# Designs tried in a protein design chat: VH-VL binders against q9usg8r228to453. Part 26

Target 1, 226 residues: q9usg8r228to453
Amino acid sequence: IPESAEWMNHLLEKVWPLINPEMFSSVADQIEDVMQASIPSFVENVRVASLDQGSHPVRVVSIRSLPSGEASESFSEKQASEAEHKDEPEQQRKQFYNFELCLAYHAKPVEDATSTSARASNLHLRIVFYPGIKGTVGFPLPIWVEIKGFVARIRFRCELMPEVPFLKNVTFSLMGLPELNVSAVPVAEGGVNIFGLPLISKFVNDAISAAANEYVSPKSMTIDLS
Key: E = the ipSAE of ESMFold2; O = the ipSAE of OpenDDE; V2 = 0.75 times the mean of E and O plus 0.25 times the DockQ between their complexes.

## First folded at step 8 (VH-VL; framework fv_cixutumumab)

Design v5 (at its last look DockQ between E and O 0.46; V2 from the best seeds 0.00; counts 0 for: pae E 4.5 > 2)
Fold by OpenDDE, look of step 8:
Structure v5 (fold): chain C 226 residues (1-226), chain A 123 residues (1-123), chain B 108 residues (1-108)
Amino acid sequence: as target 1 above (226 residues)
Amino acid sequence: EVQLVQSGAEVKKPGSSVKVSCKASGGTFSSYWISWVRQAPGQGLEWMGEISPDSGTANYAQKFQGRVTITADKSTSTAYMELSSLRSEDTAVYYCAREGYDFWTGTDYFDVWGKGTTVTVSS
Amino acid sequence: SSELTQDPAVSVALGQTVRITCQGDSLSWYDANWYQQKPGQAPILVIYYKNNRPSGIPDRFSGSSSGNTASLTITGAQAEDEADYYCNSWDSEGNHYVFGGGTKLTVL
């Protein structure tokens, strides 16, 4: 629905830069865990220093309301529920609002790639590599990972309650792995000689994808808002 | 068992309108979207539009935009499809179908169908 | 709107296996549902999602997907399986339902 997406996107433009990056700390931690579990032999350790959304917002490509309540259950669950709750008043049933979002992100072109502020306008990940090869750089290597783009479909299930804020729980699930395009740039000039950028980019891409896989259907995440 | 009961066959003249009803029984009406699908003689299935009885939101296929109106009455658990400016090409069996979906798998499907309503447009 | 394409007709010998394929760009994003329709009857859902069967659908029906295609497979075709089969999914934008053109299955 173009109209719904339009006002939502306007809202996102205003709200996006106001979001506290700490909201993504859990995601950052998961990415870090995956990276640490799959680090190359020449790397002793890897850390995620920060995940920041920047000021350039994601866009809602489409929004679709989904059936609520029993309609969100599996076929077998629906049949069972219909049989069990046939005589129950609708008012006593848990109420859900379900919807699907298609999100797309495209990084804004940066005029000056050397400008940290310019780069920070886009969604980015800062990681630190700790080389583990004897005779190599014995100091941490900071890497700037720019998210060039992604596309994701996400379904949301909101459990409604009569009390403020009228939302008890929100469950979300990714409908497949997001399409992701990332680029990695060493912050230090000497880092390129130690690590191939394409290799690092691939490593990070794989790690993010693996982390995202934890939320891919039928897996989900529930946030308690009560 | 959930059933969708549709109104009877209609014979209409070109330029007129037809309104087909679809009454749900045996389950919760408001929680499910209802779609309308038609099938011309010897042709395939064609999606026309859908409605959320709960919200009243309706979506239409581009082909029928401006000519079809889908409504729902929650109090009677009935969905309606009105097609105006009828043409001979509108001669078809019109089905209502319940849209189910599985949140966890991200799948949508038509799990319950009406028996269809034959609409004949002839001069 | 994105289209789904099917072969208009296929045949299978009794007891043999047949595969009906649906192709479309939207199938890269969405899974297909399959419906069986016999003459004079409403369609019946036979497969949804990847390989899920509603209650009452025989085990010989199965589904698969690859790339921008979805397939319905009947393993051990029976005479009663003679029908039209339609694939269904969302369009690429996720705004409208679309049906394939249908495949007439003849059991020989």
Scores: ipSAE 0.074, ipTM 0.648, lowest interface PAE 3.2, mean pLDDT 86
Fold by ESMFold2, look of step 8:
Structure v5 (fold): chain C 226 residues (1-226), chain A 123 residues (1-123), chain B 108 residues (1-108)
Amino acid sequence: as target 1 above (226 residues)
Amino acid sequence: EVQLVQSGAEVKKPGSSVKVSCKASGGTFSSYWISWVRQAPGQGLEWMGEISPDSGTANYAQKFQGRVTITADKSTSTAYMELSSLRSEDTAVYYCAREGYDFWTGTDYFDVWGKGTTVTVSS
Amino acid sequence: SSELTQDPAVSVALGQTVRITCQGDSLSWYDANWYQQKPGQAPILVIYYKNNRPSGIPDRFSGSSSGNTASLTITGAQAEDEADYYCNSWDSEGNHYVFGGGTKLTVL
């Protein structure tokens, strides 16, 4: 692993547990929306009650600088940039910093599998299923979903600006669907398991993958920071 | 059409150094990375290192770390590879290649190659 | 391992289909690219990012990948396809590019 990636990992080890899980509420809502669109007919509703990063951080496997000039522009951005700057000095053109991040996550083995506190140290979701006919109030079935692992390659394009905060926006794309490994268990000791744990795990895995697919290249998301 | 024009063949003695040039024409130079790849007679391709002319950042294969130096001159659109402490095993054709990059597809490849520079190391 | 493994030689009858494989750990993160090299010539790119073909490369060349394995397929091989074929990819562990050892394709 490069020294710069290892420095970031040392920082993540300290910062990761301190992040407020509510910062992930937008991601949780997106996963919920995908699940609600995809629920089978024997489920009335599904909710994502929480997404919590735990205390065991994601690892940066590598970070790589990418070209910042002509080769880093998309075709449509090249066309717009050329037309916009035909008569302008070069110093007025957009400035980018591009990089690629390879991430890996591996849940720590839970020594006491029955301990909710021990499982909470890993990245997880709390999901509530409501079995029944769509449009009726079903019996709540709380499910604990642990992310056993994932790997992802992400490209970032940072548009710079001369005014503070010097970062106008960040665009990111996933380089292919992340590899995901999820595991589901009921959170209640005596809860009914009418879905079966493998069926629930597959449904959740498919839903997370479908949500992630909305960011797979050439699709992207831009976060405006200005 | 981008072309990479390399310097001519060289015959060198063991222990000396060689510096091969690679001049780009027909496109922008500074935003593309340039790689150096060698091929000994009857052998496969071996990556030596790369440079970003824009930032001046260079990366080297560990096998060549310490005796290869890759530089670029943006004003002449020329990259250079210097290999020191030459041995008979360094007899090879040395290629420069431009790294193609598409941010959206995420594929890294060598889209333009020089014709190669033959370096022969013998006494 | 950061090395890319290729069979050193394969042969194909004229007009038949051949597949050249490339295996290595770097392919789990990065797709392979494929280069053709004829004697006395520089390599040329024939396939990048799974199945993209540069202008001027015949459509009988295609590529695919799965897991740690990438493949170059030539459908309807012609005598001019006789060459050495190399795969390469980026290797983030070593922060460098890696090439396979090459596969000599013989067209019978």
Scores: ipSAE 0.286, ipTM 0.680, lowest interface PAE 4.5, mean pLDDT 81
ESMFold2 (binder alone), look of step 8: mean pLDDT 89; pTM 0.922

Design v6 (at its last look DockQ between E and O 0.53; V2 from the best seeds 0.00; counts 0 for: pae E 8.9 > 2, grease 19.5 > 18.9)
Fold by ESMFold2, look of step 8:
Structure v6 (fold): chain C 226 residues (1-226), chain A 123 residues (1-123), chain B 108 residues (1-108)
Amino acid sequence: as target 1 above (226 residues)
Amino acid sequence: EVQLVQSGAEVKKPGSSVKVSCKASGGTFSSYWISWVRQAPGQGLEWMGGISPDSGTANYAQKFQGRVTITADKSTSTAYMELSSLRSEDTAVYYCAREGYDFWTGTDAMDVWGKGTTVTVSS
Amino acid sequence: SSELTQDPAVSVALGQTVRITCQGDSLSWYDASWYQQKPGQAPILVIYYKNNRPSGIPDRFSGSSSGNTASLTITGAQAEDEADYYCNSWDSEGYHVVFGGGTKLTVL
């Protein structure tokens, strides 16, 4: 009966479909870059045409507040930091709020598994393969990639400031590679080899994991909210 | 430098309670968790629970849920651990420790320990 | 399970290298820290964040991790290294702190 995250999940249910998918374009570009670096010789090119969150939200499994005081402050490093801030007012010192989220996502079964309209409620990518050799024109092979599920632990460091909006920077980092399960479905039914779909699913899974690895601790990303 | 000063040794009878204090000096108090760890004679370290003084939120090991109460007073930089319904098995040294979180490394480290408070529960 | 497992005892000849291990499911998510305890004394932190040493801890102490296992290595073991050693981390859900059962190191 964990109730600590239910209010967040109710908020996510309402907000999730309203998020502009263009906000994920940098993530889509990162996945595309990884895929392009790893394409086999019989593929001329690959693109991520879109990443769309759908209407079925992620779920917050747990939230855990973390101490804001750094363990390393008590060692030889950063001893000057405490002395340097000895005379400063509390509001002028850097203040951080740290917390950890565990997020889970599970795609909902769709009534018509071949319908892209029915599948659009789930988190998905649209990718296009261009079979062929570099320098030749390949025929486009559109692939629908559904995220069947993931589990991720994410830590956040929020740098506070005294002025509105009270958040200066948000830094996040993944605690290990997320558990990830993807499924590839071609949108063009004729002329598509369904036996290749497990290899495509693995290729995309590996590419998403490699892109995520750029944010696994000690790596991080900071977003300026000022 | 940062020090944790604990209250003195106590002798208690079964069924009573004990309240051990842990005062921090020479550093920031509210930004750290204060954890309580006990060690029975000849035994290993056993985490009992901890508190975030800033939020007042306490977290307890399942074994002690319902018997332990951990509190903090930010104005005096002091944490308290109260263990009720004492039994002979509760005879141990009780340590407090400051627990920090290093965001960049993800490390959970108890970098400052009190010297321990011996609690003896005798019939 | 979520608990941390250590061998109860390990021996090393003076000047030789010894490795003390700590195993647990949570170590794939959370790093371990290592503590040394001598009789009648409070524990002291000897290793944090895989291989960092607090000030005053000799260079012969090092740490490492792989998968679900964390290790404390003492190279060139000295007589004063004879002590109990504990690993510590979070449980798999990040709710509770856990300690290993401890390893008694004997220097021969």
Scores: ipSAE 0.011, ipTM 0.588, lowest interface PAE 8.9, mean pLDDT 79
Fold by OpenDDE, look of step 8:
Structure v6 (fold): chain C 226 residues (1-226), chain A 123 residues (1-123), chain B 108 residues (1-108)
Amino acid sequence: as target 1 above (226 residues)
Amino acid sequence: EVQLVQSGAEVKKPGSSVKVSCKASGGTFSSYWISWVRQAPGQGLEWMGGISPDSGTANYAQKFQGRVTITADKSTSTAYMELSSLRSEDTAVYYCAREGYDFWTGTDAMDVWGKGTTVTVSS
Amino acid sequence: SSELTQDPAVSVALGQTVRITCQGDSLSWYDASWYQQKPGQAPILVIYYKNNRPSGIPDRFSGSSSGNTASLTITGAQAEDEADYYCNSWDSEGYHVVFGGGTKLTVL
């Protein structure tokens, strides 16, 4: 790991558990929406109860600065804009700082898989399924989705401003669908392990992937920091 | 028209250093990276490193790390590549190129190239 | 660092279609740019970001990607297309720019 990433990783170790899980509410909602749109026939409803990052941080594998300058959606657009604004002082142009992060996550091995607290140290998603077989009274089935690992490349574009905090907004986009390794485990003791079905695991995996796809280039998300 | 004008040919002795300049005209200098690429006779293109004139950040190929220094002067829109401890194997045409990237797609492209600077290292 | 690999040489008959392929692990993450180089000349960008052509590049040049490969296709090869072609991308770590070994295209 480059030295530049080392200090960042140290920082992440300290900051990661301090992050409010509510920051991921949008992601959770997207996952829920996708799941609800594609629920199996034997499921009446599905909810994302929580998305929590735990205390075990993601790691920065690499960080790379990208060319700064005027915002453009494409290389071609940048060229076109350059042709049109040849005479404009650089000082009048919106300034951006662009960089790419490669992130990797590996769940910390949990000695006791039955311990919710131990599992909660890792990135996880809590999902509740409501079985909906016609003629039966459904009961909620909580599922613990463990993120075993992922690798993602993310581009960031920071719009700079002269006023504090010097960042107007930050736009990020995934460079491709992240590689994900997830595992779904039923939380309920003693019930019919309906979730042992490969179909459920696939369902969850596909839903997470689909949700992630909402951030994949050319899609992006912008956070206003002003 | 955007052009990159490079310094003239160099003949150097082994162990010496060479500094090649690349001046940009007719376009934006700071919004792009300037990359240095060399090509030995009869060989392929080899990326040496690049710099963001705006940020001053430079990246180097591992092969040249510690031996190459890339700098840029925004005021003159000029990038420099200095290669030290020259060897006969460093005999090549050295190109500077303007490198852009697409934020959304992650694609980079060198759309403008200098004409190259021939550096000959001989005893 | 990840490398990009190309066939060293390919041939195409005049007016026919040829595809030059670049392979590398990094291409699963990044798109390739393609450069044409004629003897004694600097390289010229011909394709970037899958299938984008710079101004002045004929429409017979096209780009594509699949998996860990990128391809440059010349549809209706012309005599002037005889040149060396290089693919370029980032390495797998996203730190370094890498070139393929180059492909010499002969137009027959």
Scores: ipSAE 0.037, ipTM 0.608, lowest interface PAE 4.3, mean pLDDT 86
ESMFold2 (binder alone), look of step 8: mean pLDDT 88; pTM 0.921

## First folded at step 9 (VH-VL; framework fv_cixutumumab)

Design w1 (at its last look DockQ between E and O 0.40; V2 from the best seeds 0.00; counts 0 for: pae E 4.1 > 2)
Fold by OpenDDE, look of step 9:
Structure w1 (fold): chain C 226 residues (1-226), chain A 123 residues (1-123), chain B 108 residues (1-108)
Amino acid sequence: as target 1 above (226 residues)
Amino acid sequence: EVQLVQSGAEVKKPGSSVKVSCKASGGTFSDYWISWVRQAPGQGLEWMGGISPDSGTANYAQKFQGRVTITADKSTSTAYMELSSLRSEDTAVYYCARESYDFWTGTDYMDVWGKGTTVTVSS
Amino acid sequence: SSELTQDPAVSVALGQTVRITCQGDSLKWYDASWYQQKPGQAPILVIYYKNNRPSGIPDRFSGSSSGNTASLTITGAQAEDEADYYCNSWDSEGDHLVFGGGTKLTVL
């Protein structure tokens, strides 16, 4: 529904920069955990210093309502419900609202790649690599990871309840791995614009993808809103 | 065993309409979607649309939008596909199929098929 | 609407392995189902949801996916496997089902 998407996008434009980056701390932690688990041999440690959404918002590309009911339920849920709810009156059946959201993000072109402020307008991750062989810690290497773009499709199931806030649980799942484009650059004042740390970019990309994979169908996450 | 029984072959003139029926037996009708797929002679499968008999919601391929109507009668466990403004290009075997959908995985598959209904459009 | 593409024809020697591939942007997001069709018959579901086989489908049929592709593999092709194979999935918008163009498999 184009109108609904537009409305949401307008809201996002206003709200996005107001969001406290700390809200993404859990995501940052997950990424860090994955990175640490897959750390290259030449790296002693890796830390996520910050994840900041910047001021440029994600965009809702599309939102669509999906059918609710037995035919649209996952096989896992259907098998469970067929066993338990065959005899329950219709009035006691849980009501669900299902929809799919497509999100896209495209970073704004940065005119000055050396400008931290310009970079900060976009979604970015700051990570610190500690190079070294196991048991030796080298100098920390701060890296700026710019999210150039991503596309994600997310399905939501909202469990409805008659009481405020009318939402009991929200379950979401990613429909496949998000398409992700990231660029990693060393944060060195005056250093060689090593714009291409392809290995680091790949490492970060893989880590984010791996983290995202925990929410990819048939995996899901449920948030209790009651 | 779940079976889908389709109506018999049809011969139609250009500009007319055809309505094909698909009756389900041996299982729950309302728990599944019914899709319609056609196949022109020597051609591939073409999805036309589908319906949730339970909700009555129908979805149509863009190519057939406005020309095809899919309906379902839960009381008789029968789905219908009506195609109007028939053309020679509509000559095909029309299949109904039971469609299973998994919300979380997005998985959709047609596990039970009718035997097909041949529709011939000739002047 | 995004299309699914298949090779129009492939051949396999008896007892050998063949892979039929379906390609499309929607396959990044949605799984494909595979159907076998023999002349004069209705299609038969052979693979769904990654590598799931319906009852009655031989274990020589398997499914896989990678990126924007889905594949049906027949390990140890039999003469009776000669048929047309179609992939099916949602379009890129997730609103409509679409079939691939079909692949004619010849068993030599």
Scores: ipSAE 0.465, ipTM 0.794, lowest interface PAE 1.3, mean pLDDT 88
Fold by ESMFold2, look of step 9:
Structure w1 (fold): chain C 226 residues (1-226), chain A 123 residues (1-123), chain B 108 residues (1-108)
Amino acid sequence: as target 1 above (226 residues)
Amino acid sequence: EVQLVQSGAEVKKPGSSVKVSCKASGGTFSDYWISWVRQAPGQGLEWMGGISPDSGTANYAQKFQGRVTITADKSTSTAYMELSSLRSEDTAVYYCARESYDFWTGTDYMDVWGKGTTVTVSS
Amino acid sequence: SSELTQDPAVSVALGQTVRITCQGDSLKWYDASWYQQKPGQAPILVIYYKNNRPSGIPDRFSGSSSGNTASLTITGAQAEDEADYYCNSWDSEGDHLVFGGGTKLTVL
């Protein structure tokens, strides 16, 4: 059952720039870990220096409710529940609300490729490579990586409770790997070889996708809000 | 034991309507969505629509939008599907099925089916 | 329209392994469930989520998915497995449920 998302998008426009980028540090660390596990032998190390959401928010494309309560239990739990809990009032059971959220992001086109302020308004990562090859080993190689776009579908399970704040646990998982497009862009320092930019873009895209895969159903994450 | 018991076979004239019932026993009726699926002779399964009894909200396949009405009565644990402006092509077996959702695997499935209601549309 | 495409028929020799496929763009987001239907009977659920079987379904039934394809595999097919098989999932927008066209399995 679809619902309107326009009120949420209005709220996101106001809130998005106010979010402290440090709230994304755990995501940045996970991407870094994946990168470090898969770097080529001629690269000694890689770091994610920052992940910054910018000022251009994600968009909620759609939100829809999902079956809840007994209908959302596992098959084996459902069979046991149906046998034990016949005639119990529904209001005495734990209350869950399940929904699906589709998020889309699209970076604003950069009118001036040399403008750092225009690039910073989009979602981006700052990544530093440490080459282990002769002649370059003495200097870090900073790369700007812009998230050109993504589409993600997320299912949420909210455990409700009768006391304030009425929300005890939130569990989420991704429905399939997100669609993801990233681009490595020139750094302000100049002098980087543009031949490597497509390889860097693919490497980062693959790393982000691998990190996201840890949350694709049946994997999930639960946040305790109580 | 969870069961979906459907109303009996119907013979209808073109241009009329039919209302098929689906009574659930066992489980918490309002928690499950009820889907309606039809099958014309020699044809495959075709999803028509479904309803959330808790909210009363129905969702219809585009093909049937405007002709089908799906309702539910929580007090009797019964869902209904009404198809109007019947044509000979609507001759089919009409199934109800309850729809379940396993959050931990993120899957939707129809775990309990009615036996079907044969609707014949002839002049 | 059905977003899920199945071959209309497949055959398997008794005791051999067969794979029935279901293809569609929505399957990159949503897993399929699989239904068996014998003539004159209502469908029954045989596989939900990739490889989960309801109780009472023989362990020779298994499922898998990759990319835009879901598969139902019957290992060691029996004569009783001769039936029509349907996949079911959401459409690409997540708005409506859809069934594949069905696959008639013949056991030789």
Scores: ipSAE 0.361, ipTM 0.719, lowest interface PAE 4.1, mean pLDDT 82
ESMFold2 (binder alone), look of step 9: mean pLDDT 90; pTM 0.934

